VHH binders against Formin-like protein 12 (FH12). Designs and how they scored, part 3

Target 1, 299 residues: Formin-like protein 12 (FH12), of Arabidopsis thaliana (Mouse-ear cress) (q9c7s1)
Amino acid sequence: MASNCEKMLSKIKIPLPDMLNAVLDLDSSAVIIDQIKNLIKICWSKEEMDRLRNSAGGDKEVLGKCEEIFGELMMVPRIEPKLRVFAFKVEYPSRVSDLKMWMHTIIAATKEITGSVKLFRIMQTSLTMQVLRGSNVECGLDSLVKLCDNVYLMHDFCKLLDFGNDLVHLEAASRIELETITNKMQELFDIEEEVNDEFLASENDGANFVGYRNVVHDFLCTIDGDKQLLNILYAEVGGLVNSYIAEYPSGVRFKEATNILTRFVETFYKSREEIERQAEAEKEILEKRKMNIKQNGNL

## First folded at step 13 (VHH; from d3 with G53S S54T T55I F102W)

Design g3
Fold by ESMFold2, fold request of step 21:
Structure g3 (fold): chain B 299 residues (1-299), chain A 123 residues (1-123)
Amino acid sequence: as target 1 above (299 residues)
Amino acid sequence: QLQLVESGGGLVQAGGSLRLSCTASGTTDYMGWFRQGPGKEREFVASISSSGSTIYYADSVKGRFTISRDNAKNTLYLQMNSLKSEDTAVYYCARDLSPEQWKQLWESGYDYWGKGTRVTVSS
């Protein structure tokens, strides 16, 4: 216990009153954030302080410093909830930015997949040719799985099309799990509830906290606006994903379909690179033969 | 000339029979039939190799439909017996194409699939 107290005390470099004022002003600088996280670890109850006194007995310097910190923390009503609101405010912009990015990526990729004439043509061609020859393939997506495993057939299809810029968001979308988006949205809404609880509880904290309450109120307004936008994006994601998956046999999930497409596109471009390397090697051999014939023609 | 023309469709009573035909130009290896029912995806029905030695059927038509081919006329046939209401669809002819032939088809602006021939099986 005394070793943990000494470690935490050494991390507090800014005077505690200045740190507490930064929390109440909701100052989100990186240095302030680190100090606040250390303060959260130090939020000891009266019982915890008494336990420390009984254990640390012989080191009055450590005990005195702990009592100074505890006394200053006790001056702020409900300091632990206020520290948590601060931590949420620090995290919040990053969490909203990530959700927006993920959902826009899914939306863009899904629109690209369903709108690519080139992808549609390759899937139809692959399915038709394989099924005519007795292959056990149910849909265009299944045909791409078999195409990826057959270098000769892939080589033929590489000559048919180049996707260009049709599928630029596909790889990024393949890294996104839809359940993660749902869970992260729920986490944000749980944060809103906790911030609102602190706002309501702080109404009786006194005149010293009017500025704090104004900042928390503005934060709640920001959260409410973002919540409305995020719900609109989430509904669009759901509609586009459902439409995309409906093209395939029942039970195919978004992640599975998108991974098949991503692997196909990767294999497709690896095969095109191999074709180009072979063509360049053949050209060099032909040029060497032409040069050799020219040199021998002087004899 | 890469498009195919299907014919022989019509209205027929359940339990009846109908024969579809499809004329192709040039040489092809595999040919076959697909169909598209109301609100459904186009599905495989049957296929046959150029020699006639390799034949495939979808389970839903096995024993009722017979695919055949007349190489002298470059014509593909589908004999449909014991027709059911579930067989109601537009039937499409299909053939092998090389990568070069696929490219030529796409550059021409024509679809791989023809207009098909409609088969309607009444109660």
Scores: ipSAE 0.412, ipTM 0.822, lowest interface PAE 2.0, mean pLDDT 81
Fold by ESMFold2, fold request of step 21:
Structure g3 (fold): chain B 299 residues (1-299), chain A 123 residues (1-123)
Amino acid sequence: as target 1 above (299 residues)
Amino acid sequence: QLQLVESGGGLVQAGGSLRLSCTASGTTDYMGWFRQGPGKEREFVASISSSGSTIYYADSVKGRFTISRDNAKNTLYLQMNSLKSEDTAVYYCARDLSPEQWKQLWESGYDYWGKGTRVTVSS
């Protein structure tokens, strides 16, 4: 028990009063997140501190240092919730940025997939040709899976068209799991509730904490504004994904459909590169043949 | 010109028969029939190779429908017997196209699928 306290003491790098002042100002520039996480672990040690006090006769120098830190933490009402609010503020900008980036990527990719005439034509062509020849494919998407495994048929499709800029967000979207977005959105909303709970609870902390309450209120206003934007994006993602998946009556999930399309596009362009490489090699052979004919035919 | 013209549809009682025809221009290897029921996706019915030696049927029509072709007339047929209410659909003719023919079709702006021929099976 005393060894846990000693280990935590070695991890605290700045004076505790300075750290607590930064927390109460929500000044994320003054303290790094690792120091806050270490301090939160000490808050969980209240039971350990009570056991140390009740046991009496432990190492008094270590107990004295642990008691000093505990005493400083107990001077701040609800210090553990306040530490969590600070940690949320440190992480908040990156969480919002990631959610915006992920949702915009899915929106862009889904609009590209459903709007690509070239992709629609390839899927219809691939499905029809394979079914006429006895293949047991159920939809255009399934036909692309089999197309990737047929070198000769893939070469025929590579000659038909070039997607150009039709599907530029597809690969990035294939790396995104919709459940992760849903979970991260819920985490962010849970953060708002925790921050609001501490704001309300701090009402009774007295005049010395009016500054803290003002800073927390400003943070809550920022969260509320971003929440409105994120909810709009989330609703758009849901609508576009549902429309996209509805085009495939086999009931495939977004991740499955997007992975099949990504593999198809990758295989398509690898096959185009091979065709171009073969054509350049044949051009060089023909040029050498023409030079040999000219040398023999110059009379 | 790569368009296909379907005919022979109509209203028939369950258990009855109809014969569909499709006239194509130009040479083709595989030809076949698809159908689209009310509120459903277009689905495969049957196909036949140019030699007539290779024939495929969807499970739902096997034993009831017979596909055939007359290469001299460039005409595809579908004999539909023992018709059921679930056979109600617009029936479409389909054919193989070469990669060059697909490219020409897309450049022309024509749809691969024709207007089809409607079959309605009453209970």
Scores: ipSAE 0.420, ipTM 0.822, lowest interface PAE 2.1, mean pLDDT 81

## First folded at step 14 (VHH; from g3 with R95V)

Design i4
Fold by OpenDDE, fold request of step 15:
Structure i4 (fold): chain B 299 residues (1-299), chain A 123 residues (1-123)
Amino acid sequence: as target 1 above (299 residues)
Amino acid sequence: QLQLVESGGGLVQAGGSLRLSCTASGTTDYMGWFRQGPGKEREFVASISSSGSTIYYADSVKGRFTISRDNAKNTLYLQMNSLKSEDTAVYYCAVDLSPEQWKQLWESGYDYWGKGTRVTVSS
């Protein structure tokens, strides 16, 4: 079984010097992230390398290549942290983009929910009706849950309200966990700290690393700018979500609320479609009857 | 148009009694009372079916309040006895509207809730 190291090394198609130069330049266009991840793994597998060195049955060519790679890697001070910084740089735009997208989606959905007069009316009406009839419903959201289980009542609502397109971001928001956003933001900040640590440590790497320090510094500046924006968005999300939850005394979590609403919207649409189908069927029956009467009258 | 007119509210001392009335523009299957206290959400108080055979009370008012209705007059009543400071609220009448009535309400933009009647219980 080829050692994990051998497998990783076999996947490295770019000359190591070029790869290292790309890492030191933080040039994400020159290297595939998987290659960098493999190099990071190699840096941690010192024990595996020793095993390969001591294995009498290893391909001499592979061993030679491994030794060469390892030798070149070891010439760079703190190569593993530098590789991590590079990896983070490569993934950074997508991570930030995802966070922004998620937060904007939640913001939009929350605004749609809280601003929907139709939804409010449905909830209020449903709640009032159910409570009057002795239901143990505590809030509007609970009433929607029960409404989903009452086909007759749902059909009545469908006839009364043109509801459907005002909650555009609800489905997307229902797929997003607030905890995910929090965790991903924290991860970003933690990695930033690591990048900063590497930056500080690199002060003693020598004159040949001045360029590296400059690009890392620029990257840190970018992160700081984005962090400020992300924090603003996060605060907005928090404010909106808290405001929304405060309107519902039942202590329903945001995710649960969005799930309930999503289910309601889906059920509502299905009910509406059914009503329309029934109406069409009735029209067809009436038309057929009229035709038959005309045909019989002309005979 | 749906019209709900509440009356009978006022200032009363703790332990006192009040009788609220609500006149509706039509007969509905269920009628009831809600209340909204200062800084609180609107909460259910009591409801009664058209026949009067089914009655529901909030736990907080059970044994103290009595709901009744006169279908001939389209009037709902709430006899409130042994009033407490916690009963201080604006009391609203609610009706179980027919689908057609709801439709009219939605189309008219009319507020389902009336003005309510204020009940203040002093300690």
Scores: ipSAE 0.479, ipTM 0.821, lowest interface PAE 0.9, mean pLDDT 85
Fold by ESMFold2, fold request of step 15:
Structure i4 (fold): chain B 299 residues (1-299), chain A 123 residues (1-123)
Amino acid sequence: as target 1 above (299 residues)
Amino acid sequence: QLQLVESGGGLVQAGGSLRLSCTASGTTDYMGWFRQGPGKEREFVASISSSGSTIYYADSVKGRFTISRDNAKNTLYLQMNSLKSEDTAVYYCAVDLSPEQWKQLWESGYDYWGKGTRVTVSS
């Protein structure tokens, strides 16, 4: 449609030859990613351009601009795949960084959970005490859920210990879904195959594209190295998570178990803060009583 | 320091009886028995309040086992009748501790669980 073409034209902010040169150099410093995404939207096939010519409705100025853009795009063999490779290269460092961050967070949290003597002790204590008193508590996680609902019992345990720095990654890990990591890794590897397909197809582009092909090849080498690292991290996540869940045989998933622990820790510290506030208020009352006694005792 | 000393275990043929005992030091509220079979996790067997008025049994032992206590001796008992091969386990005494008693135990480094007493039921 000619009106859709005019909207797309207004979104292109730099000269198209400069954009295409930046894309072919794979130089992300020269182009804003939004401009490239807009350009992908206007990569019309010959058939689409023919339909646009027939449907333009007599607005020759808009059609003339569309023809000019089409002509410039067609100077580059397989321009749409090349634009997609560029867009991926721009987004790639952020995608890898996010995956590494998420996996390291889960690894750190899982090691903290399984290594916390304090967490083990309170789970064992809570389970034993509730079962002795007739509660239908089957495991340590279940006992923590019930402990959160018992203000008096929670208050007693808050006086016993402080987790300190045992569980510092717990909350961050509770916000991460493992399936999201798996899906994001698969998306990254699917895009790698698309980049590889363009590298192979560009063999037929001629001597003018040897430089482009060299840069794409170097990018593929980078992806291959990161893929190996990400697979190692993913395997470690899987092993640690499976080991952690096995210690809590309630049939809950990683996110559910981690959410129970996070809610318990939050409730624990809220109760501890309340105890501390009450103790400070009582200290102030006692100090005022001592001052009143001291003043009256001087009579 | 908390001390839990279990005794009375042994080898018994199916249908037989055994009486387990556990002595505890200090003041206790609920006392009870847990057991751990070969390759299994520790499981609840029975418990009794300090007054003796409230008693709980696991479904698997109800009607066959009787828990009791003698507060003058600070001793817990488990009378086990009509024993089955499934009752083969190490039996552990447990007591309900105050928060302060739990803190003292954790600071001492001593284990809450004693050595237990082994019961083997031959088919």
Scores: ipSAE 0.437, ipTM 0.825, lowest interface PAE 1.9, mean pLDDT 81
Fold by OpenDDE, look of step 14:
Structure i4 (fold): chain B 299 residues (1-299), chain A 123 residues (1-123)
Amino acid sequence: as target 1 above (299 residues)
Amino acid sequence: QLQLVESGGGLVQAGGSLRLSCTASGTTDYMGWFRQGPGKEREFVASISSSGSTIYYADSVKGRFTISRDNAKNTLYLQMNSLKSEDTAVYYCAVDLSPEQWKQLWESGYDYWGKGTRVTVSS
């Protein structure tokens, strides 16, 4: 098993000093995150060096290089936390972007659902028709479920209703778990604390690390700003979801509701397509009949 | 255009009786009553087929309410006996429209529900 050091050596496109400088500058443009992860692993394994020493019966040159790498790493105070901060910095934009996207999607979908007059009318119409006929339907959502399960009823509804793309974000929202958002936000904030701890600890690293501290400080400021925004969005999500649940007292969870609605919309569109196809087929048949009649002199 | 006009609501003491009427502008296969109490969702009360052979009641009104229909007059009735405070609601007439009628309603943007008639049962 090639040691992490050996793997690192084999993939090193950039000299270690340059990598370390990039880490201290929090400059992600010059370094691949996988390399940083490998360095982090090396920092954790004093045992790896011992293994290399014991395994180095084969390549003294590799061992020497690994020792050199380790030596260089150990010259940097708290190199492991610094590498972790760098790794976080690299992943930070994507994490924040994902959170924002997820929350915006939920917000948009919820607004679409609650604001859709057409959806409301569909549910009310469906419910009324089914209930009048003796169906044991409890609410509008339940009526939609029943419609999905009955092709005949769905076809009838499709003939009656022109339901457009009023729920643009519904499908995307149905794939998002609120718990995931909460967990990912918490993870982000936990890592922020680690960054802050490293920042505080770096105060005694010496004059050569003033630049490092400055860039870490700037990064912390960025995180703080984003955190405020994320909290606002999160609060909005929570408010909207709660409002939705309050409006639909059927005890249906938001996720369940979005799933039901997604299924309905999909089934509705499929049914509509089928109806259109049938109508076209019928039209063709009629046209053929008319042509035949004309040819036979009956018209 | 489909028009539903509810009437007969009012204030009544607990244990009392009321008779509601709904006049529809057209004939439908099924007609029925819904009600919406304060702070509650609209709920089904009763329905009746065109022939009168099929009738459905909510469990909460079974044995106390009687739904009937006069097709010649396109009128739906709800006889409410032994009224309780929980029966306090706005009562709405509902009709099972033909597919063509529903289509017209949908296209027109017309609100299916009428104004309803208010029933208040005092203790």
Scores: ipSAE 0.590, ipTM 0.879, lowest interface PAE 0.7, mean pLDDT 86
Fold by ESMFold2, fold request of step 15:
Structure i4 (fold): chain B 299 residues (1-299), chain A 123 residues (1-123)
Amino acid sequence: as target 1 above (299 residues)
Amino acid sequence: QLQLVESGGGLVQAGGSLRLSCTASGTTDYMGWFRQGPGKEREFVASISSSGSTIYYADSVKGRFTISRDNAKNTLYLQMNSLKSEDTAVYYCAVDLSPEQWKQLWESGYDYWGKGTRVTVSS
């Protein structure tokens, strides 16, 4: 217990009053952020400090430093919630940015998949050819799975078509879980409730906290605006994904369909690379033969 | 250019019979029939190899439909017996194209599917 306290104390490198003042001003400097992470680890209740005293035994120097830090933390009303609000405010821009990026990637990929004439042609051709020859495939996606297993047929398709820029967001979208987006949005909205609770609870903390309350109020306004924008994007994702999946019977999910397409595109370009390597090797052999024939003809 | 001309459709009573035909241009391996009911996707019905030795049927038509071909006339047939209301559809001919034939079709801008022939089965 005393060893854990000593390790945590060694991480605090800024005077605690200066650090607490920066928290209350919501100063987001990199040095302050690092020190706030250290403070969160040290936030002990009175109950926890009493247990530390019993466990640490007689080491007066370690206990004295812990008691000094605890005393300073307890002078700030609801210091633990205030530290959490600060930590959330620091990480908030990246959380919103990530959600926007993920949703825009899914939107772009879904529009590309449903709008690609080249993908439609391959799926139609593959399905028709395989079904005529007795294969038990239900839809174009099933036919693409089987096409990936047939190297000669895949090579024939690679010679016919190049997707170009049709599916540039597909691979990135295949790594995104829709449930993760939903969960991350819910986490963001749950934290807004916590920030609002601290704003209300701080109303009577006194004149020293009016600046803090003003910054938290402005932050709540920012969160509310971003929440409206994120909900609009989320509704668009839902509509586009539902339309995309509706083209496939059997209850195929977004991740399943997108993974099949991603594997198909990867196999397609791997096969194209092999065809290009073979063509270059043939060209080299022909040039060597032309060179050898000319040298023998000059003799 | 690929040209598929289906014929022989019409209005028939349930339990009745129809014989569809399709003429195709050029050399082909497998030929077959697909159908598209109202508001449904196009589905497989039957196929036959160039030699006639390999034949496939959808489960829904086995025992009722018979596919055949006359290679001298480049003509595909579908004899449909014991027709049911669920057989109501536009019937399409299909052929197995080579990669070169597929490329020519895509470059031409013409569709793979013909106009089809309508079969309506009344109760």
Scores: ipSAE 0.402, ipTM 0.815, lowest interface PAE 2.3, mean pLDDT 81

Design i4
Fold by OpenDDE, fold request of step 15:
Structure i4 (fold): chain B 299 residues (1-299), chain A 123 residues (1-123)
Amino acid sequence: as target 1 above (299 residues)
Amino acid sequence: QLQLVESGGGLVQAGGSLRLSCTASGTTDYMGWFRQGPGKEREFVASISSSGSTIYYADSVKGRFTISRDNAKNTLYLQMNSLKSEDTAVYYCAVDLSPEQWKQLWESGYDYWGKGTRVTVSS
C-alpha cells in the first residue's frame, strides 16, 4: 500500500506553499479539497519516514520529496487543525444547505399532511367503514394500509374520490430520517467547537497569522448566524412532528407514518391511472363495435 | 342527503340504563355506534349488519350493551345496561355508505358525523 505521502505526490498539481497559503486565507477557490484531505492524513513521525523507506524500496527521490512536504508542514503551527478548519470551510455551505433543505422538506410535508382536509376525510371515512365491518384497524393510517393491500377496495375507492396532489413534499420527506438531521447538526456544532479552539490557539501564532485569525473569526461569525437559524428550524420541525404524532396512536413513528402515506398516495395514483386506462380501452372497444355495425349495415 | 340524528342521551347513575336511538335518512348495510369521551379519541362501540346476523361489540361494552336495528324505520338502537363512569361520552351513529352515497357525501363536503348524543354516567 502506497503511503499517504506517495499518494499525495502522485496527485499534487499545485505547489505545497500555494496550498498552505490558500489554507491560511481560507480560500477554497484555489485548492482542491481532496488534496487537503490527503495532507490531513499525513502524519510526521520518524516511523512514517521509516515506513516510507521500506515501502519505496529506498527511492531517495520519493523520500526527499516526502521530507520536503513534512518540513513545510511542520513550519506551520498546528497545521492539522488549520487544515481541518479549511476543509470544514469548503464543505460548510453544502452541509448547511442540506440541513436547511431537509428541515424545510419535513416542515412542508407535515403542514401538508395536517392541513389536508381531503386526506383527513379519506382516513376517517375509510376507518369508520372498515371498523363497522369488523376490522381490527385502530387508526386512520391502519385503514390506509388495508386499502393498499386490497386492490379491489382501492379501485372502488378511487372511483369515489377526487383526490389531488395535496401532498407535494410527502415523498421527499419520507426519505429523510430525523435522526440524520440531528446527527448532522451535532456534527456541525462539534466542528464549530474545533474551529473555535483553533481560533483561540492561533492567538500565539505570531504577526503573520493575523490575517488567518481574521478570516477564521469571520467564518465563526457566519457559523453562529447559521446555527441560530438552524436551531429555529429544528425547533419547528420538532414541534410539528410531535404535534403530528400526537394526532396518531401512540407508537407510530414519523417515518413510518410518512411511509404509509407515501405508499397510499402512490397506490392510489396507480390505481386511478389503471381505471382511466381501462375506461379508455372500453370506450375504444365500444367505438370499434359501433363502426363495425355501421359497416355491416346493421344500423 | 345522508342525515344521522342521534337521541336518548342523558344523565344516569352508575349501574343504570339508557337506550340510544339513531335515525338515518336511508338504508345501509352496516350501522353502528361510536363514542368519544372527554380527552379521548373516538372509539368503536358496536355495529350490526342489515340482516342483524352479524354483530360486533367493543370488548369494553360486551355483555352490557345491545345493538339492534329496525330497517323499516331506518333506526338504530343501543341498549346500554350496567353503565359505568367510563361510558361517559358523546355517542355517534355511523353507517356503511354505498359507493354512490359516499361519492355524494364526498362531493357535497357534508360532515359524515351527526351531532351525537351525550351520555353522562355519574358515580
Scores: ipSAE 0.627, ipTM 0.902, lowest interface PAE 0.7, mean pLDDT 85
Fold by ESMFold2, fold request of step 15:
Structure i4 (fold): chain B 299 residues (1-299), chain A 123 residues (1-123)
Amino acid sequence: as target 1 above (299 residues)
Amino acid sequence: QLQLVESGGGLVQAGGSLRLSCTASGTTDYMGWFRQGPGKEREFVASISSSGSTIYYADSVKGRFTISRDNAKNTLYLQMNSLKSEDTAVYYCAVDLSPEQWKQLWESGYDYWGKGTRVTVSS
């Protein structure tokens, strides 16, 4: 216990009063942010501090530092909730930006997938041709998996078309899990509840905290606006994903279906590169033969 | 220019027989039949190689349907015996195309599938 307390104390690099003033002034410097996160780890209740006093009584230097920190923290009403609100406010813009980026990426990719005539043609052609030749292909996506394993057939399709700019967001979308988006949205809104609870509880903190309360109120207004936007984007993601899965039914979830398509596109372009390299090698051989004929003609 | 013309469909009682035919333009390797029932996706029925030496059947039609072709007439046949209500569908002819034939089809804007021929099996 005393060793754990000593490890936590070593992480506090800025004088505690300065850190507490930064919380109340909402100073977002990177150094302050890291130190606030360290403080959250050591916010003790009165009962926890009493247990520490009883169990760590043999090491007065470590206990003395813990008592000093506890004393400073207890001067601020509900200091742990206030520290958490500050940390959340600092991280909030990044969390919203990431959610917007992820959802816009999925929206763009699903529109591209359902709108690509070239992808539809390859899917239909691959399925029909393999089934006619006796293959046990179950669906269009399964036909693409098996096409990746058939070098001769893949090379035929590589000669026929080029996807161009049809699927430019596909790889980025393949890295995104829909469950992660849902969980991150829920985390954001659970923290909103904590911010609101602290705002309400701080009404009785006195005139010294009016500035803090004004900033938190403005923050809650910002959260309400972003919440509406994020919910609209999430609904659009859901509708477009449903359209994509309905167009290319496979019995698998969004992420697996999208990974199949991504791997197919990667294999397709690797095969096109091989064909182009073979064509260049043949051109070099023909040029060498042309020079050989020229040299023999000079003899 | 790919052209597939299916014929021979009609209304028939369960246990009855029908013979479908399909005339195809040009020479193809594999030819076959697909069908699409009400509210269902198009499914494979049977296929046959140009030599006639290789034949595939869907399990649901094995022993009841016989596929054949006459290369001199460029015609594909499907003899359907012991018909069941589950065989009710629009039947489509399908052909194995060369890369150049696929390119021409895609550039033309025509669908790969023809109009098909409707088979209705009543109880």
Scores: ipSAE 0.451, ipTM 0.828, lowest interface PAE 2.0, mean pLDDT 82

